# Ledger of designs, part 16: VHH binders against p46559

Target 1, 369 residues: p46559
Amino acid sequence: MTAIEKFFTEKSPDSEQVLLKVIELGIDFLGGEWKNVDKSQVNVSRVHGGQSNHMFHVTSSTSATPYLLRIHRQPPSQVFTDTVNLAIFSERGLGPKLYGFFEGGRMEEFLPSKTFDVNDVLVPENSRKIGAIFPLYHSINVPVSKSRRCVHLMREWLNGYESLGGGDYEILPTTVNYSDHPKSVSIKDLNHEIDNFEKWSTEIFEHTLVFSHNDLASTNILELNSTKELVLIDWEFGTYNWRGFDLAMHLSETAIDYRVPFPPGIKMNGDLIDNPPNIQIFCEAYVEADKKLKNRSPSDPTAEVKALIQECQFFWPLTNLFWALSAMKHSLLKFENGVDLDVQARDRLAVYFHLKPRSQKIYEELSKK
Below, E stands for the ipSAE of ESMFold2; O stands for the ipSAE of OpenDDE; V2 stands for 0.75 times the mean of E and O plus 0.25 times the DockQ between their complexes.

## First folded at step 2 (VHH; framework vhh_8cml_1)

Design g6 (at its last look DockQ between E and O 0.01; V2 from the best seeds 0.00; counts 0 for: pae E 21.7 > 2, placed apart)
Fold by ESMFold2, look of step 2:
Structure g6 (fold): chain B 369 residues (1-369), chain A 123 residues (1-123)
Amino acid sequence: as target 1 above (369 residues)
Amino acid sequence: EVQLVESGGGLVQPGGSLRLSCAASGRTFSSYAMGWFRQAPGQEREFVALISWSGGRTDYSDSAKGRFTISRDNAKNTVYLQMNSLKPEDTGVYFCAAGEYTLSDYPHEYSYWGQGTQVTVSS
């Protein structure tokens, strides 16, 4: 734990030490507007930061610019990526302004907003808005590696799982009712699955590379109070990647209910696992927004939408494997997030193997001359 | 935060069986991974078995595999070790340990320990 994380976790947000510290940060990064602010004029309140950050909304009764203070809990590599991505989108007006960053944290614009839940993302108009915003973010040129895809992070997690002493993983028991999966998988089996999907994806979808969010669960979508525009947040998994993975991640997460009490803190919604009701309108909105953004001539939108749905269906099981591997590693690390990670890993592996035949069929169909 | 009490130890002949219990009190038992360790006099504590907070993952030392079974009952705040085919080499004090969201076989990863229960396998 960094000194600044220890400071903000061990002291009350209304303590004199915290109030003086946030004034100091305001002076250092926002300048003279904070220089004459007294501690009696400052309010610091904790904002829900999940398991990745401690977050505080810092305001004053003066005209000094309020800010969101983010104190990181996550590994340095994820902190760096998230901060770089925020800075890039901030410069383009596509996210909160970045006011400053420092070892262990950052200061950013507080956006008065509603955070979406799973029900919100299934509302047809919201699905349309989400589908339409993806091409805008996908169009941004981000100066990071194009070879570091979702499969690279998956291999890092699997290697980490092995290094922590993990071995063969038993898939049963699960909360889903599937039988078309192995009883157990080895590390070698899982590497084979990653290699296979990488090969398929590269052969068929390499032309679809875009900078991707890779974690667009509902909780990473803000609806701004003032404009009702959507803002995507928490880019710690951002990479160049096949766009279909990015889209499938959003769609497949609609089947995941995190509102279930812990334990286990997670439940798969069987009705939504393989084809949520919003896939058509989501893909229609994406295709139309992408055409507008690229200033393309009219084309057959029905065929393009059908192809994009197929693309999402191809990547769908890979999104479940992605989180299964994360859950397997973090189960060994004592990661606190309100979710039973073994339940998540087992269910996600079962879903992966259940859906993989659909992806294999799509690969075979698209790889024909 | 957590208090652990082992029971079920005793004297048994080679080839016999014992069932150890570890009752937990304090905070919610279901947030803790549980382990069993054993110690003979003059030796360091040795890993025997572990079980995740959900019960979905178990692991055993090489000497315990195939003979011992760890299980848990979260409603009763209790973890069990069923020990079959006991050998004189299994003699020692058996300790129950709790660690928050950990699956380590290393004793220092466990924050809470019981006082132990004696298991003696007569030679």
Scores: ipSAE 0.000, ipTM 0.116, lowest interface PAE 22.4, mean pLDDT 85
Fold by OpenDDE, look of step 4:
Structure g6 (fold): chain B 369 residues (1-369), chain A 123 residues (1-123)
Amino acid sequence: as target 1 above (369 residues)
Amino acid sequence: EVQLVESGGGLVQPGGSLRLSCAASGRTFSSYAMGWFRQAPGQEREFVALISWSGGRTDYSDSAKGRFTISRDNAKNTVYLQMNSLKPEDTGVYFCAAGEYTLSDYPHEYSYWGQGTQVTVSS
């Protein structure tokens, strides 16, 4: 734990120390009216919803600019990537403004908004809106490595799992009811799965490389109170990836509920996995928005939409393998995030093996073209 | 393209049993979700049962639940429908269907269909 994290987590938000500290930060990075703010005029409120950071809404009874204070819990490497991404988005008006960053934290524009939940993302109109905003982000040129980071991370996590003493992993689904999976998988088996998808993806979808969010769960979507526009947040995994992987990541998350207040803290919906209700409207919106963005002439989007749906379906199991491997490693580290990571890993592996045959079919079909 | 051929239909008394089979052509049988549908005279085609690619998930209509069992043998490129405790209301042409993208109880989600096999339940 960093010194600043300790400071903000051990002290009450209404403590004099915290009030003075946020004034100091206001003065240092925003200046202006913060120079005239007294501690008695300041309010610090904890913002709940982020698992990876401590967040505080800092306001005053004056005209001083309110801000969101984010204290990082993530490793420095992730913080760096996240900060760079935020800075770029800030300049492009695609996210909150970045007011400043310091060791262990940053100051951001506070956006009065509603954070989406699993129910919100299942609303067809919301799915359409989400699909329509993706092309904006996918069109951004970010000066980071264009390597397939998802594959790298999967291998890294698997290696980490092994290094931590992990062995054959038993697949015992808890929240999903699939039986078309092996009883257990070895590290070798999992590496083979990664290799196959890497091969397939490279051969068929290499031309679809875009800057990707790679973690667009419902909680990473804000709906602005004023305009009802959507803003994507939490770009800690923001890297270049196959377009379909990023889209499938979001779609796959729509089937998962993390609001379970008791163990295992997660619930997957097999019906939504097998038949996502909004994939059509989502992809339609994407294609339409992409055409507009690229100034393409209006045309019948039917074939393109069908192709995009297929692309999403191809990557759907890979997103589950991705998070399964993460969960496997972090489970051994006894990482606490409110979710039973073993349950998550097992369920996601079950989903992976359940959907894998469909992806293989898609590969085979597209390889013949 | 997948060709489907149903078999196993026939005449049976109420309370009797039948086992339907559907043989699929090609080498990619395991890449398709499979379903059974039925159509009674003068009625629309209705959902009976579905099974996922590797058989990990099954679902049934309310009428079929508890009486029918869908299964598949991917090595034989065949899907089965075991029908027990048959009723006169079960009479109709039974169709095998193959789906490409989703597991659905909607006929329009299936891309390939068999010719059907007649099932008649009568005393």
Scores: ipSAE 0.527, ipTM 0.831, lowest interface PAE 1.0, mean pLDDT 93
ESMFold2 (binder alone), look of step 2: mean pLDDT 83; pTM 0.844
OpenDDE, look of step 2: ipSAE 0.523; ipTM 0.823
ESMFold2, look of step 4: ipSAE 0.000; ipTM 0.130
ESMFold2 (binder alone), look of step 4: mean pLDDT 83; pTM 0.845

## First folded at step 4 (VHH; framework vhh_8cml_1)

Design j1 (at its last look DockQ between E and O 0.09; V2 from the best seeds 0.00; counts 0 for: pae E 21.4 > 2, placed apart)
Fold by OpenDDE, look of step 4:
Structure j1 (fold): chain B 369 residues (1-369), chain A 123 residues (1-123)
Amino acid sequence: as target 1 above (369 residues)
Amino acid sequence: EVQLVESGGGLVQPGGSLRLSCAASGRTFSSYAMGWFRQAPGQEREFVALISWSGSRTDYSDSAKGRFTISRDNAKNTVYLQMNSLKPEDTGVYFCAAGEYTLSDYPHEYSYWGQGTQVTVSS
């Protein structure tokens, strides 16, 4: 735990020390009216919802600019990536403004907004909006490695799992009712799965590489109160990836409910997995927005939309494999995030193997073209 | 069925603190999300705080944020509400609830309720 994390977690938000500290930060990074703010005029409230950071909304009864104070809990490497991404988005108006960063934390624009939940993202109009916003982010050129880090992460997690003493993994679905999976998978088997998808993806979809969010769950979507515009947040996994992977990541998450307040803390909806209700409208919106962004002439989007849906379907299993491997590793580390990671891993693997044949078929079809 | 019994309420001066406890019966305490609600005289019952089964997720009403802390001890089958910087408007009967939903604004989603404990904040 960093000194600053300790400071903000051990002291009450209304403590004099915290009040003075946030004034200091205000002065240092925002200046202006913060120079005239008295501690009696300051309000610090903890913002809940993020597991990865401590967040505080800092306001005053003056004209001083309010801000979101984020105290990091993440490893430095993740903080770096996240900060760089935020900085870029800030400049482009695609996220909250970055006011400043310091060791162990940062100051951001506070955006009065509603955080989406699993129900929100299933609303067709919201799905359309989300689909329409993706091209904006996918068009950004970020000065980071253009390597497909999803494959790297999967291999890293699998290696980590093995290093931690993990062996053959039994697949016992809990929240889904799939049965067309192997009873267990070995590390070798899982490596083979990664290899196959890497091969397929590289051969068919290499031209679709874009800067990706790679973790667009409902809780990472803000709807601004004022304009009802959507803002994507939490870019800790932001890196280049296949477009379809990023889109499928979001779509696959729409079938998962993390609001389960009792064990296992997660529920997957097989019906939504098998028949995502909004994939059409989502992809239509994406294609339309992308055309507009690129100043393409209006044309019949039918073929393009169909192709994009197919692309999303192809990557859908891979998103589950991705998080399954993460869950497998972190489970061994006894990581606590409110979700039974073993259950998550098993269910995601079940989903993976259930959907894999479709992906293979798509590959075979597209490889003939 | 879960029985809930609140304790720790009382009279406190503005700016004071109270710690409420809710003891749950049975062996299935860890299977429930726990919540605190309050009801002031003549008002509807309102959400105060929620904690997931593992304690990893918490949520608070706007009024409670920054002042109240919900926690739980699954080994003791107890959920707590630490209330700091109490205000007269915090006066009411505080109820412990057990449920299967994390939607904080919906008391009807909670299946089990305690009888409540009186909290009075007055000078």
Scores: ipSAE 0.000, ipTM 0.202, lowest interface PAE 14.7, mean pLDDT 91
Fold by ESMFold2, look of step 4:
Structure j1 (fold): chain B 369 residues (1-369), chain A 123 residues (1-123)
Amino acid sequence: as target 1 above (369 residues)
Amino acid sequence: EVQLVESGGGLVQPGGSLRLSCAASGRTFSSYAMGWFRQAPGQEREFVALISWSGSRTDYSDSAKGRFTISRDNAKNTVYLQMNSLKPEDTGVYFCAAGEYTLSDYPHEYSYWGQGTQVTVSS
């Protein structure tokens, strides 16, 4: 644990030492507005949520700018990507303002908001809002590698699984009722699946590369109390990637219920796996917002929406393989996150193989044009 | 929301044993890591032991390690603290606490607390 984490965890938020420290941080990063603030004018309250940070809402009775103080619980190397991504989006007005960062933490705008749950993302108007916001983030030119994509992280997880002594993986038992998957898969089989999808994606979707969130579950969507606008958070998996993976990840996550009590802490909603009810509205909103953002005239809006739906359907199984490989590795590490990782891996592999034939058909149809 | 009720405290001689129980109510018990903390009057609550939501990870304060064992039974929504080789310095009010996805020994990481049960170790 870093010295700054120890300081903020060992002391009460209302202690003199903490009050003086947050005034010092305010002076250092926000300047003169904090210079005349007295400790009796300061309030520090804990904000609950997230596993990666200790969070404090810092306010005063003066006109000094309030801020959210984020003290990292994980090593600095693990928070690097998230901080860089936050800074980039902050400068573009697409996230909380970043007031400063330092070794072990950062200061950012506090956004009074509601965090979405699985029910919120299924409301049609919310699906429209989510679809409409994606192009804003996808339009950002982020100065990071464009060649390291979701498949590279998948290979890293699979290699890690093997290095930890993992071998053939049995797919049964599952919580889904499919019979169109193998009983087990080898590491060689899984490498082949990754290679095939990379080949297919590169051949037909390389022009769709955008900076992607790659993990847009409902809990990473904030609705601002004041404006009802949406803000995307938790960019730790952010990379350049095919946009269809990013969109399909969001859609695929609507079929996952993490509210189920542990064990297993996860349940696939079979009604939503193949045909989410809002994919039409979601894709219409994306196409409309992307055209407006880029000032382009629609050539055939109905055809563009159909093509985007097909794009999402193509990537849908890959999003399940992605999390299956993560779950396989982290199960061997005995990682604790409120989900039975073997149940997740088995269910997601079953879904992957169930949906893969559709993706292969899409590839074959598009590759002949 | 989780409600926590401790039991099993009492008076015991040095070297004796006690088993504390913490009964939890609420549908989300299995998503919570559980901790035991203790407090003498006028002191801050101090960490004793924690257990992850699955039960696969445990950690102990230096003073508890080797003498105390934390366990959980998710089917019964109950957490236990087996305390052996008790010493007078173990005297205090023992609190059960629940925190979502935390593996921290810091009290403020825990959102829900029980009322506490008194443990007194004296000759």
Scores: ipSAE 0.000, ipTM 0.125, lowest interface PAE 21.4, mean pLDDT 84
ESMFold2 (binder alone), look of step 4: mean pLDDT 82; pTM 0.834

Design j2 (at its last look DockQ between E and O 0.01; V2 from the best seeds 0.00; counts 0 for: pae E 24.7 > 2, placed apart)
Fold by OpenDDE, look of step 4:
Structure j2 (fold): chain B 369 residues (1-369), chain A 123 residues (1-123)
Amino acid sequence: as target 1 above (369 residues)
Amino acid sequence: EVQLVESGGGLVQPGGSLRLSCAASGFTFSSYAMGWFRQAPGQEREFVALISWSGGRTDYSDSAKGRFTISRDNAKNTVYLQMNSLKPEDTGVYFCAAGEYTLSDYPHEYSYWGQGTQVTVSS
């Protein structure tokens, strides 16, 4: 734990020390009216919802600019990537403004908004809106490595799992009811799966490489109170990836509920997995928005939409493999995030193997063209 | 015509090192996983090492672990096997093999094979 994390987690938000500290930060990074703010005029409120950071909403009874204080819990490497992404988005008006960053934390624009939940993202109109905003982000040129970081990360997690003493992993679904999976998978088996998808993806979808969010769960979507526009947040996994992977990541998350207040803290909906209700409207919105963004002439989008749906379907199991491997490793580290990571891993693997044949078929079909 | 041509074999003393090469032609090298197998006299062909099409994954037999390193250069259509700390038990004909994916330790899953190169470890 960093010194600043300790400071903000051990002290009460209404403590004099915290109040003075946030004034200091206000003065240092925002200046202006913060120079005249008294501790008696300051309010610090903890913002809940983020698993990876401590967040505080800092306000005053003055005209001083309120801000979101984020204290990092993430490793420095992730913080760096996240900060760079945020900075870029800030400049482009695609996210909150970045007011400043310091060791162990940053100051951001506070956006009065509603954070989406699993129900919100299932609303067809919301799905349409989400689909329509993706091209904006996918069009961004970010000066980071264009390597397939998702594949690297999967391999890294699997290696980590092995290094931690992990062996054959038994697949016992808990919240989903699939049976078309192996009883267990070895590290070799999982590596083989990664290799195959990497090859397939590279051969068929390499031309679709875009800067991707790669973790667009419902809780990473804000709806602004004022305009009802959507803003994507939490770009800690923001890297270049296949377009379909990023889109499938979001779609696959719409079937998962993490609001379960009791163990295992997660519930997957098989019906939504097998038949995502909004995939059509989502992809239609994407294609339309993309055309507009690129100043393409209006044309019948039917074929393009169909192709995009197929692309999403192809990557759908890979998103589950991705998080399964993460869960496998972190489970061994006894990572606590409110979710039973073993249950998550098993269920995601079950989903992976359930959907894999479709992806393989898609590959075979597209490889013949 | 598909060709896999092994080289680098020879006679070496115990504890010595060899570097095997396998030059591939006649197929899209970068689309295939590559493997090394060996066959000792009177024994069945056995798995030694494999590397995925992109080089992102490697795997080794228990005997090879810690001593052998498989690598590839897709620009040169070549796969390598660095063999260190060689033992008499490592003696045999070493074969290069190509498979569509990182398949398995089973030879029958590989599509193309070289003619092999002799490795002899003897004092």
Scores: ipSAE 0.010, ipTM 0.312, lowest interface PAE 8.3, mean pLDDT 92
Fold by ESMFold2, look of step 4:
Structure j2 (fold): chain B 369 residues (1-369), chain A 123 residues (1-123)
Amino acid sequence: as target 1 above (369 residues)
Amino acid sequence: EVQLVESGGGLVQPGGSLRLSCAASGFTFSSYAMGWFRQAPGQEREFVALISWSGGRTDYSDSAKGRFTISRDNAKNTVYLQMNSLKPEDTGVYFCAAGEYTLSDYPHEYSYWGQGTQVTVSS
């Protein structure tokens, strides 16, 4: 933990020390508006920051500009990625304004908004809106490596799991009702799975490479109060990647309910795991918006939507493997986020192996062309 | 080892009162918001009340508002739920929960949970 993270986690947000610190930050990065603010005029409230950040809404009874304070608890590479992505999208009007950053944190515009939950995502009109905004972000040229993909982060997690003493992983017990998975997997088995998917994806889908969010769960979608426009946030997993992974990640996360009481703090909805009801509307909206953005004449939009659905289905199991590997590593770190990470890893591994045959069939079909 | 131990549950007639207590140990109590959740048979846990780490902010479910009062004593590492005007619908197991600096009614934000105390409001 950095010194700034310790400061904000060991002290109460309403303590004198925290109030004085946020005034200091306001002066440093926003300037004169904050220079005359007294600690008695300041409110600091914790906002849901997920697994990667401690977040605070900083306001005052004065005219000083309120701000959202993020104190990072993620590794330096993710801090770099998230901050660069915020700055890039902010400059293009696609996210909150970045007011400043410092070692261990940043300050950004607070956007009065509603944060989506899983139920919001499944509303057909919202699914259409989400599908329509993806091409805007996918069209942005982000000046980062195009060779680092989701599979490289997966390998980092698996290497971390091993270095923390992890070994063979037992998949049972699970909360999902599948039996077509191995009872356990070795680190060698998991590296083989990553390598195979990377090979398949590169051979068939390299032309679909776009800058991808890679983590578009419902809580990373804001609906602005004033305009009802959607804003995508929390880009710490952003990489160039096959677009089908990005889309499948969003779709597959609709099957997962984190609102369930701990333990285990997670429940997979079996009805949604391999066929979410919104996939057709979502993919139709994506194809329509991508065509408009690129000013291209329509071809056969039904065939294009069918092909995009196939892309999503191909990447679906990989999105579950992605989070299974994260959960395996973070379980050994004793990372606590209100979810039993071993339950998550087991369930996601079971889903991965259950869906993998469909992805292999798609690979075999497309590789003959 | 972290522990949250609820007490004060029991059988009470409609319109009656109960005071629940939750004794905390094994963590820095003053850094944690405390919440009360309840669970009826066959249902998911539902939010009842929360209190910020300092005690400066409280929040209540619609069903608890006006009838229940959450409070805390950081010197004793204890959170309380005063429940007045109890109704049969309040019957369930009441869980104490601790979440680092959370102001959310979402259970996922709470890292530590007690084993619960039974509250039964007979009609």
Scores: ipSAE 0.000, ipTM 0.099, lowest interface PAE 24.7, mean pLDDT 86
ESMFold2 (binder alone), look of step 4: mean pLDDT 87; pTM 0.874

